# VH-VL binders against o60147, part 3

Target 1, 175 residues: o60147
Amino acid sequence: MLEKNKYLYIFRHIQTNQVLLSQGNVLKKTALFQLPYPLQKPVAPNGMRPAKLRKDHWVPLLKVEFPNESMFQSVFMQLLNYRKYRSVQPLTSDLLKLPIPVRRRKIMRQEVPNTIADLADILNKEKFPENSVRLQLSDKSDSEYADWPPSVQIDSEEIKLSRGFREKTTVDEAR

## First folded at step 1 (VH-VL)

Design a18 (framework fv_gimsilumab)
Fold by ESMFold2-Fast, scan of step 1:
Structure a18 (fold): chain C 175 residues (1-175), chain A 121 residues (1-121), chain B 107 residues (1-107)
Amino acid sequence: as target 1 above (175 residues)
Amino acid sequence: EVQLVESGGGLVQPGGSLRLSCAASGFTFSDYYMHWLRQVPGKGPVWVSRIDSDGSDTTYADSVRGRFTISRDNANNTLFLQMNSLRADDTALYFCARGYYDSSGYPFDYWGQGTPVTVSS
Amino acid sequence: EIVLTQSPVTLSVSPGERVTLSCRASQSVSSYLAWYQQKLGQGPRLLIYGASTRATDIPARFSGSGSETEFTLTISSLQSEDFAVYYCQQYDNWPYTFGQGTKLEIK
């Protein structure tokens, strides 16, 4: 495989603010397995059938450009591990006092700030070269959820709020 | 009884600023997404902005992004919309509305009466 | 953005009549469609959500039907308090959008 710049695409659910990570600019059904609280009724226990993905319900949150594939793979895998670790942590007593629907809503909403903080933590630990990692956000204020290392350059241009990381097409509009 | 009462509208010149308020009562304000919408007489409502229950996440319509800021004070059950760099096309009746949890299922179950904003020289 | 087109634009009716209002979406919104009633000087009141489910405290004479791109709001035996403007709204795709409205006025 030839070396070239790699991109991490991070999506946000338009209603719940849940976050999905993708290696490509188009979400796949398997990305739904990242979610601790599914958006739809769970599938039967006797089958591993992915739930239907509503691509039109997910908008760009953040795009990360890495200098090479090895850096991309390292950060992507660590970010997935951070998310999995968070999903199994004990809930605070304050959260446990809330009704289940209210509790899940509050947890889901924290995925945006948590994902951004986790990304920054990983990048701070990896000590990549100055200005080697480029971030482009849909809302630049989201960068304030974390302190970024010298390796990170935040793009002054925001991502347009559209369906996915490509220009809106007839396929996207037909949904 | 759920009630939402808007205030702060008025006449302002282009380039000016206004701060709208929405006083909520009859429900646990901190449990709900809140929205601002606007409506020109004789036309349907247009969504302007959304804020989550904790005030940590906000979303804006493209036409107002960078100029409007939505915020909330859960201790006093109040929603705000700070409007800067106002234009003639921002002239409308502004409503606050309650979203259901995360706005999935039913998006705007209660609205206020609206507060008029007129941007004119 | 998804465009919602309502018809008719205005409808003159008498109390006791059955009225049917239509809403057509430029793209499929599945069943993520709501109907609102707005009276002069008031904010909209949610009537129907999920295309066919009545909201809390909404009289049984209001009913909704349809899916995908074609939706209908029906008011059986119109009451004097029902003269208002009615809007449909989709919440399937961001940004959420409303129709232009159908005005019910007294004949």
Scores: ipSAE 0.000, ipTM 0.445, lowest interface PAE 16.4, mean pLDDT 79
Fold by OpenDDE, second read of step 2:
Structure a18 (fold): chain C 175 residues (1-175), chain A 121 residues (1-121), chain B 107 residues (1-107)
Amino acid sequence: as target 1 above (175 residues)
Amino acid sequence: EVQLVESGGGLVQPGGSLRLSCAASGFTFSDYYMHWLRQVPGKGPVWVSRIDSDGSDTTYADSVRGRFTISRDNANNTLFLQMNSLRADDTALYFCARGYYDSSGYPFDYWGQGTPVTVSS
Amino acid sequence: EIVLTQSPVTLSVSPGERVTLSCRASQSVSSYLAWYQQKLGQGPRLLIYGASTRATDIPARFSGSGSETEFTLTISSLQSEDFAVYYCQQYDNWPYTFGQGTKLEIK
């Protein structure tokens, strides 16, 4: 895409609900470094290899169009900082009562709503021009995780997905 | 030793309901994804449904979505499959199988012996 | 869904013989392929995962090879207890799918 530099895509893992941020609609291997912890590995059978980045395991959660690359970069960096901050916070007493696998899963599942909330918070603070930021979600109900500032225009149409969980194109529709 | 024992199968009329159970032992049940699969005699197994470790996430094959419900009771190490609106093509031997914790890309490492379900008028 | 085709459908063999079973995928599954053994009246038993890794307590006579779309299960020297149906299964993409199976029967 010619204008990928102003597009933020947030991807969700189809099983773990972990999230990855991407500049543009194509995930890069380097995106895995965003994760505070690697994908969970089973203990059995022993010897199974850890999963590599499988693009087909990630589905677009939302797409944000910014007026320019500078605004994108600002928001992108802030999102990463929010994530890092959260990753070093002490676990709540409720989480500590859970077995480790369950605990980790709960934490991972919170990444989606937390990330959405973070995005809204950042955008609220940035005070971008009214309707200058376009937000499209794969599930419109996900927009309810936060209050959005006037700078954000939420698209009525949801993200369309093609095989491999990328944004659907006309070519994909013809297949 | 890991053991999975299915029960609850039987004969039922079309449109009827059955509830299958799978008793698990020999491992920390609450740590594992669990699955239901079914097999028609002379055919390969077919995946039916998956449930994550704490039951908060469930997925289904297209053929059973809206009719079947997978659930689990971790306190009693039991997996369930509620089958409603049963059809003739649901007739099969139903297996519970163990997956893994919360990652993709893994096979089913332990299976039960199966419980037969027959849907016939 | 990914279709797995196994060959042959049935194989008549004698104890001590080398056996080779094939599994072909309709599209690449990388190395995310498993092999199962199923005896009459029993559930499947995992033999191989990751195309070539033996599961726990699986005899060394069982080996797997292949990648992408072509896979092979080999039994170096068939034992009497190995007569069963063997299935391949891909876990590269949901839904996970199985082959139709190869039946090993005594010659």
Scores: ipSAE 0.011, ipTM 0.588, lowest interface PAE 10.0, mean pLDDT 86

Design a19 (framework fv_gimsilumab)
Fold by ESMFold2-Fast, scan of step 1:
Structure a19 (fold): chain C 175 residues (1-175), chain A 119 residues (1-119), chain B 107 residues (1-107)
Amino acid sequence: as target 1 above (175 residues)
Amino acid sequence: EVQLVESGGGLVQPGGSLRLSCAASGFTFSDYYMHWLRQVPGKGPVWVSRIDSDGSDTTYADSVRGRFTISRDNANNTLFLQMNSLRADDTALYFCARDLYGDYVFDYWGQGTPVTVSS
Amino acid sequence: EIVLTQSPVTLSVSPGERVTLSCRASQSVSSYLAWYQQKLGQGPRLLIYGASTRATDIPARFSGSGSETEFTLTISSLQSEDFAVYYCQQYDNWPYTFGQGTKLEIK
């Protein structure tokens, strides 16, 4: 068995606060399929163009270092399942009485607290060894959205991104 | 330097129409949600309308819904507010403002353009 | 609709003084509160958002604190350019509302 330290990166959108999960320090255009509310309106009737991924619009929220790939995969898959579960829950009566754009705004700004709470919940359930998981946050106060298990050590070091992440990208036009 | 400059205000009779413009400069206009707010002298601001970055989604205060239309021209960095069926209580100084993070927090405002609705 | 009540309505102060302005919400707004400065003939200027985060290019003498229903804006060592009307704004409960303002005037 190869012992690899694996990293989970979580990014937030600078305008909408929507969250994307990544298996590394590179945002892939396919990550946009995680979004319940698309960033751009639909393509013209005469074609299909993929959504535009503007890497400069996404900033790192947090980075999690796992001692091995097995622990990483377990947590990553569970986070994806939590996000899917949240997307199909019925809306509360308080949200339903709001105008649709205001409703979406309130839901979107909760993605950061919800994602952090979900991560902590998963880590509490997994019973990993003490101090085996390292959590780095761009804003350390975001750690206050959850109670963390003994397996987690919180670090304030800068999150380092790969060279490729710094470049603006536009997804191909179909036509 | 971020600048927003409003124009198009004036005196109009009840039931009349006005079109306000807001010229934006010093930032990438198409990256930001934009708002119109209004203020009666000596009172606090009141939110009027919002448009998203590509112009596909708009929201209005209950008091102006069906009468006002917000729009934008990203090619010319201009925000518009078309005001129809104007009432005396629409009298105010009208501001355009840039949204900081999409949360209805306004990091830059223009100087305002006055609208007076009177007989 | 949430009502924001600012106090005092007017405050007469001298340059160099420490000034504290209050904003009270009729219901909790968590930390979704912003502060603005408005001078005559100008649009408002964002000072603080998220109750305590200073906006870009705002001098360090401005600071915000508070949560839930009680918020304060503090200006340490008031400067001559700080005489203006100050507004708080909540962006937690729709429709989003502003306070009535606090006017700082020279003593």
Scores: ipSAE 0.007, ipTM 0.606, lowest interface PAE 8.8, mean pLDDT 82

Design a2 (framework fv_gimsilumab)
Fold by ESMFold2-Fast, scan of step 1:
Structure a2 (fold): chain C 175 residues (1-175), chain A 120 residues (1-120), chain B 107 residues (1-107)
Amino acid sequence: as target 1 above (175 residues)
Amino acid sequence: EVQLVESGGGLVQPGGSLRLSCAASGFTFSDYYMHWLRQVPGKGPVWVSRIDSDGSDTTYADSVRGRFTISRDNANNTLFLQMNSLRADDTALYFCARHEYSLGWTFDYWGQGTPVTVSS
Amino acid sequence: EIVLTQSPVTLSVSPGERVTLSCRASQSVSSYLAWYQQKLGQGPRLLIYGASTRATDIPARFSGSGSETEFTLTISSLQSEDFAVYYCQQYDNWPYTFGQGTKLEIK
């Protein structure tokens, strides 16, 4: 029996490094409401949330497989809550000294390390069974942004990019 | 502005079936997660089911899994809950509610509820 | 599942009074707690999320505070339209659970 909502996909923007969460390998337009991200009341100006979803601008960052739907829901909700928490934190004095475009770029660049660290923090907090959570990354070096609990099994196989996001190769095959 | 109106509740015998509807207006229905929750008079609400914006992902509370089916008709801005094999403990006021991603798993707008009574 | 316990069960107050409602979680929910107001014959209305952030169009007299396991909803100067049942909800862990409610009634 196929369990729905067992997989969590995390996508990153190829230019801004902004992150979107998805319950499958298909990124939905409603995911844009996870933006604008994280700092200050009132909500950051609309310039940081795109008017439409450009699927060619987003690539998989990682996917997580949970043993059941209940564990998936717990982690997914906590990640959304961590993102909301970050949106209400005050800007540091260092960031306030930067011109607005540079400040936005620096904040956006941190979304990938922050999301990975948040995921690891949640998984450490939950104390799931050993080797019960499978993590697969597009770039294995991104796993170094956090210390992972014994519940996490990091796959040796990296996520293969889909058509339109795939890196070009020059590997020639004999006819 | 935002309105959710439930209908389809009623009196049914144990083992029977009911189909609840929720008519949405005042927002782009196809952009939002939708939920069903239920409430016994004098008690707090209990979450029942969730459906994503295009209907591809559904989730159910353990107590209703296999018996209830959530679905949506985005062309007509309507949310449904098909309830089969009804039990006495399914008796409650049933609400549909909207979910806004940026607010976490909170329910920013609810309907007025439709009563379901499973007679014993 | 996380159990939320609200106190008191019933609170009798007069208009103009400062009112405080409590919600205690059986385990830490960090700041992932929401407050709702429900009047007879109506669905709940979201008041507060993230323990302390007011929802859209909620009057300034409503405020939330707390973290971890202890949370408070405060109404600084009670209005006649505020007599209702108030529920807390946690969204730190699935399944999402609500408290049993606190009924605010006229003294």
Scores: ipSAE 0.006, ipTM 0.524, lowest interface PAE 12.3, mean pLDDT 80

Design a20 (framework fv_gimsilumab)
Fold by ESMFold2-Fast, scan of step 1:
Structure a20 (fold): chain C 175 residues (1-175), chain A 119 residues (1-119), chain B 107 residues (1-107)
Amino acid sequence: as target 1 above (175 residues)
Amino acid sequence: EVQLVESGGGLVQPGGSLRLSCAASGFTFSDYYMHWLRQVPGKGPVWVSRIDSDGSDTTYADSVRGRFTISRDNANNTLFLQMNSLRADDTALYFCARTGYSSSWYDYWGQGTPVTVSS
Amino acid sequence: EIVLTQSPVTLSVSPGERVTLSCRASQSVSSYLAWYQQKLGQGPRLLIYGASTRATDIPARFSGSGSETEFTLTISSLQSEDFAVYYCQQYDNWPYTFGQGTKLEIK
């Protein structure tokens, strides 16, 4: 078929280890609505503005290549669901015993292993052809957070990003 | 308060066209995925179309692909559904709804706008 | 696509009763299930997501439970404003699908 390959990019914060998902190689300001995680309070009825996005604070964690749109959409939507589900789960008693700043750091540090484990779980549940999904990790040791299915080929390569990031909506950019 | 208000529904002949609008207020519209869903009386809702926060990515149900076009105007907080080549089985109450950036549940819906395709 | 089957189709109950509504999935949806309430002339209202998490401003009498293929919505003490149609929705696998609904009506 004449289907174009599709890519999912996952970014991590250099200091906090928090994770952002993107359908492209450029992080958009709206990705910040994935944060804070899991300590986010319920959003006010009219919403809250996210903090300003700073591209220098976010680096690629991994890039997933899918052979078609259908596989990409299935995995991406499931990963968003896993991520959101984790953000609303009750905290363990061990975490509740920690002072708030210590608790926050511990939770944030787990976002990278949790996201990688979630991705692997989703890919293990799907019945994709052998070596049809390519996973590129900035640090190959991060692959050890999960067991991967035969559908996944793992490489450790430099992930190239587009310069810049978008602060404006589609309508603002059109003008 | 979050509000979504649909309009543009009506009676149309098979093969005709309609353009639905959804006016959003009470939240930052450009931060949310927006959806159109439809419901036949006595049945559950059925997802029709989705558009991402900046309008660069759209997805459609198989039954409407190639006939419907979802779009948004973030400057005016409005969601649209252009419906072409309408069929009798497109007859339904049409809702707009939002999902958060990382959520897949519809936290707010409009009241719906009825679309009837009949000769 | 994943098919959600709700039971019962219609339930006649009196205020004050405990009611349980069932939603069964044709394949596992883990805990990625939401519940909605819909009243005549209105769009659906989100009650529960993640199988058991109450949405903002939803009364404590509503609770959800279950995982994999079997889920329940419980209303611990039915109020007069709770007579409505209730729908479950899975969001584990695309396309996201809804059940056919359970109608709660006055006995």
Scores: ipSAE 0.000, ipTM 0.514, lowest interface PAE 13.7, mean pLDDT 79

Design a21 (framework fv_gimsilumab)
Fold by ESMFold2-Fast, scan of step 1:
Structure a21 (fold): chain C 175 residues (1-175), chain A 122 residues (1-122), chain B 107 residues (1-107)
Amino acid sequence: as target 1 above (175 residues)
Amino acid sequence: EVQLVESGGGLVQPGGSLRLSCAASGFTFSDYYMHWLRQVPGKGPVWVSRIDSDGSDTTYADSVRGRFTISRDNANNTLFLQMNSLRADDTALYFCARVPYYDFWSGYFDYWGQGTPVTVSS
Amino acid sequence: EIVLTQSPVTLSVSPGERVTLSCRASQSVSSYLAWYQQKLGQGPRLLIYGASTRATDIPARFSGSGSETEFTLTISSLQSEDFAVYYCQQYDNWPYTFGQGTKLEIK
């Protein structure tokens, strides 16, 4: 993906607050495998079938610009590993006391602050050059979920939620 | 039955290029993440590259990034690895392999090809 | 990078014996560990994933156990077709890594 690999697009669900990571500005149905039940079912010989993606239910959370593919890949892989680690952690006794639907709702609502905190933690550990990573958020107040290192520059302009990350193309304008 | 058949290996000089192919059959190729791995005789396999189901998301091992390009043709059930600027330490048997789900959760390989040999020598 | 160390490097055995192969990880991989069988001139064949789950069409004599850093593959009654090299692989963290292998050879 060369040029496309320099951007990380993060989406959130409008109701559940669940988070999806994407290397492109348009969500793919395979991104749904990032959600809480990553191993879904035993392998079927005829292929896997991800759940139906409803693109209108997902809005931009933030966009991260990296100066090169190496920095992008390091951060992206670590974010996926953090997400995987969180999904297999033992639940606290307080969470286990809650009915399953209430428990899952509470866990899902934490994905936005957790993802932002994880991103900041990774960027603090990597010690990239000053102002080399640019963050653009849909809601600038979400940057307050973490302390950012000197490598991060937060864009003064917010992402317009109603427009998403995708700009109209010649093909889209024709149709 | 699931089958993966590699081809395109051979002998090349350092700095040369090779294009490897992997022909897939027995499953819906377009639904799966696919990987390339390589193996030096007497040693364990080493991961090289992966590609998602539609070809828009690719990842490379640090040792091959910028030199190798993974791609796929879902219409013809074929996976490719374009290898440029080859080095002596790229010499290995190259395997294509399938992962059963999203590879960061189920990063084990349920089916492999037989391998195609690549030798980089002056 | 997570390093996997397999032991023994080589094991000479007879058909009918119970054999045990070990894989040790340099840091915890939880249960994200797979085992493969590789015969001369062939690609690897998946035997076990998730440390203990037997893959499709794998005979019941193969079993896996362990967690975190210590893992074992057991063959309860070795058959003549089982002489091969066996590899463990972790998929807890990128990059995915394999052990150096254990060779089962006929006595």
Scores: ipSAE 0.105, ipTM 0.670, lowest interface PAE 6.5, mean pLDDT 82
Fold by OpenDDE, second read of step 2:
Structure a21 (fold): chain C 175 residues (1-175), chain A 122 residues (1-122), chain B 107 residues (1-107)
Amino acid sequence: as target 1 above (175 residues)
Amino acid sequence: EVQLVESGGGLVQPGGSLRLSCAASGFTFSDYYMHWLRQVPGKGPVWVSRIDSDGSDTTYADSVRGRFTISRDNANNTLFLQMNSLRADDTALYFCARVPYYDFWSGYFDYWGQGTPVTVSS
Amino acid sequence: EIVLTQSPVTLSVSPGERVTLSCRASQSVSSYLAWYQQKLGQGPRLLIYGASTRATDIPARFSGSGSETEFTLTISSLQSEDFAVYYCQQYDNWPYTFGQGTKLEIK
């Protein structure tokens, strides 16, 4: 099992493409706090925070290895702030014309590219040492959503994580 | 067991009114968005109306807007569809259906009733 | 609105056979596609949502695949209770729409 202290995992929802940030390779219930709280209780509308985490609905998007926990925490907090900022931005007139469920889905579809772009922007600003940050993606094409600084080394191999869970090993595949 | 039972259908003349009811059981009714759909024999279902958990938000198909009103009584686990100014093309089997919002999709229907028939004819 | 076209309109099959039903969308619906089974005198029953996720208590012989504009419902080995009409439904764009249905009848 990989150390969680310096590893950022980003998961995406298999249906909505919403994203959750995780320290470590296993999603925790506390990750749900990253989703907006529903206006109507107790039901969570489309894209809103559910009462329970369904780990099987989330697949890995990318993995980032930092030199240390401090760098991880810095980037993690900044990512959350970027998300918060985006969530309070005014909706376009076109979106406002759509029913709420459809509107929310349209917004959620942008979370993957936005999150990747946010990550790249944060890393560009941090100016970490060259090749000090290792990025591994489930789909290498997703790296094209941003320009990456010299501090980032993109792995040639794609990550092989199970839904909501740790990276598959040869032992896991044999089971 | 989740159950939805529609009632209130019948024969009505053009321009008439009907009030459909859907009795829900086997789940926390107030936790779910509810919908009405209708189906002409030999054709696929057609969406009619939606209401959120507490009734504060409602939407309608263009064909029924201004004539139909969806509402709910959470205390009695009942969904309603008030249909006014009925037309011949409103003739169909009317279903109430539940949407599982907990999985974020909020666009498919996991449980349906058996339907109540509405016939508009002179 | 998005038009869903199902094929074939009617399919005559025997128990035990593998059945493949198609649903084509006039435009991309991503994976926001559901499949329903409707028996005579009953309301629709959810089989698949999200194009490939089997609903609760649905037998393993039912599976869904596809994305964007082409979708398939497969019954690996048809059972006697599976004779019914099957509908696809998209919920990616407003308004939500259904296909015209495929009727499975006994050969």
Scores: ipSAE 0.174, ipTM 0.715, lowest interface PAE 1.7, mean pLDDT 89

Design a22 (framework fv_gimsilumab)
Fold by ESMFold2-Fast, scan of step 1:
Structure a22 (fold): chain C 175 residues (1-175), chain A 120 residues (1-120), chain B 107 residues (1-107)
Amino acid sequence: as target 1 above (175 residues)
Amino acid sequence: EVQLVESGGGLVQPGGSLRLSCAASGFTFSDYYMHWLRQVPGKGPVWVSRIDSDGSDTTYADSVRGRFTISRDNANNTLFLQMNSLRADDTALYFCARDSGYDFGYFDLWGQGTPVTVSS
Amino acid sequence: EIVLTQSPVTLSVSPGERVTLSCRASQSVSSYLAWYQQKLGQGPRLLIYGASTRATDIPARFSGSGSETEFTLTISSLQSEDFAVYYCQQYDNWPYTFGQGTKLEIK
């Protein structure tokens, strides 16, 4: 009857720095709906259909362990809302001076620092127990984008990039 | 086979025009941003122009802006570069290349190149 | 524009040797750096992108490392088909720019 531990898996795009949030350790095509369509043009002639997911272009950024489903759901929904609010904000005059492709790249590159800052902001506002939320990063220096509350423990071991968040295969275990 | 084949290069006098073509096969051409790059012997490639997947957005290097026009025909899987007011320093081997995604800016497929010589 | 400087300009090496090629950027390009191989009469072939990610079908002997302004491409146990010119390219800042190349030739 107790809720089991729940994980939030955060991926980043290796070229654009765009971020995708996932409830599972394998990224699904439907995660592409998180991306603002004006920043990633649909390829299909029928309009708003997202591009095909290229799983090899997405790498682990961050894994967040929550003690229960309710805490996970609250933080996950708040992160999605933060992303929606950012997509509606007017562009600065400096960005408007740039050609559209250059503007897109600059905006996309900010998604990693923005997502980390948003996560920290949410966790600072919530009253979670001390050391109840565990973060594991692919690059520990990314934790410097924010100040973390006492509820957060940062794992000393970084995520290995070779298989994403997937469980080791027998080949990976042998090598 | 996934490939790009350029054609249309040749000898032209300063002030002249050439139209380069790039025939794509083995992949869904309309899904990709496409680029033109050029290279002089013994030097690295130089980026010239890019076009988005539906042809609505184009960008040019400062050295060719106003003289070159990139375009595409998705029905026939062909990329074009219309080159006007050619100068001696436009002499190079011209490559078409496929962007690895949505204007990522690195190129996972290239043609073999078509030579352009601008000389009197 | 960002200038990329590759070193050395030419390397004479034998099959089986380990080779490291350098690429230095005039300003930070973060990890937005690609490596290409070009053989005579051919277009460049993508080897590495994102400074360290191998492209599809590229042999494991090719590896990339580095960030910011200093990058390296390593080829372990050189094979006869690896003799070519290698270029680095940055895609962090527009316009995209390439290095001048490093030529690997047989000793």
Scores: ipSAE 0.006, ipTM 0.526, lowest interface PAE 11.4, mean pLDDT 83

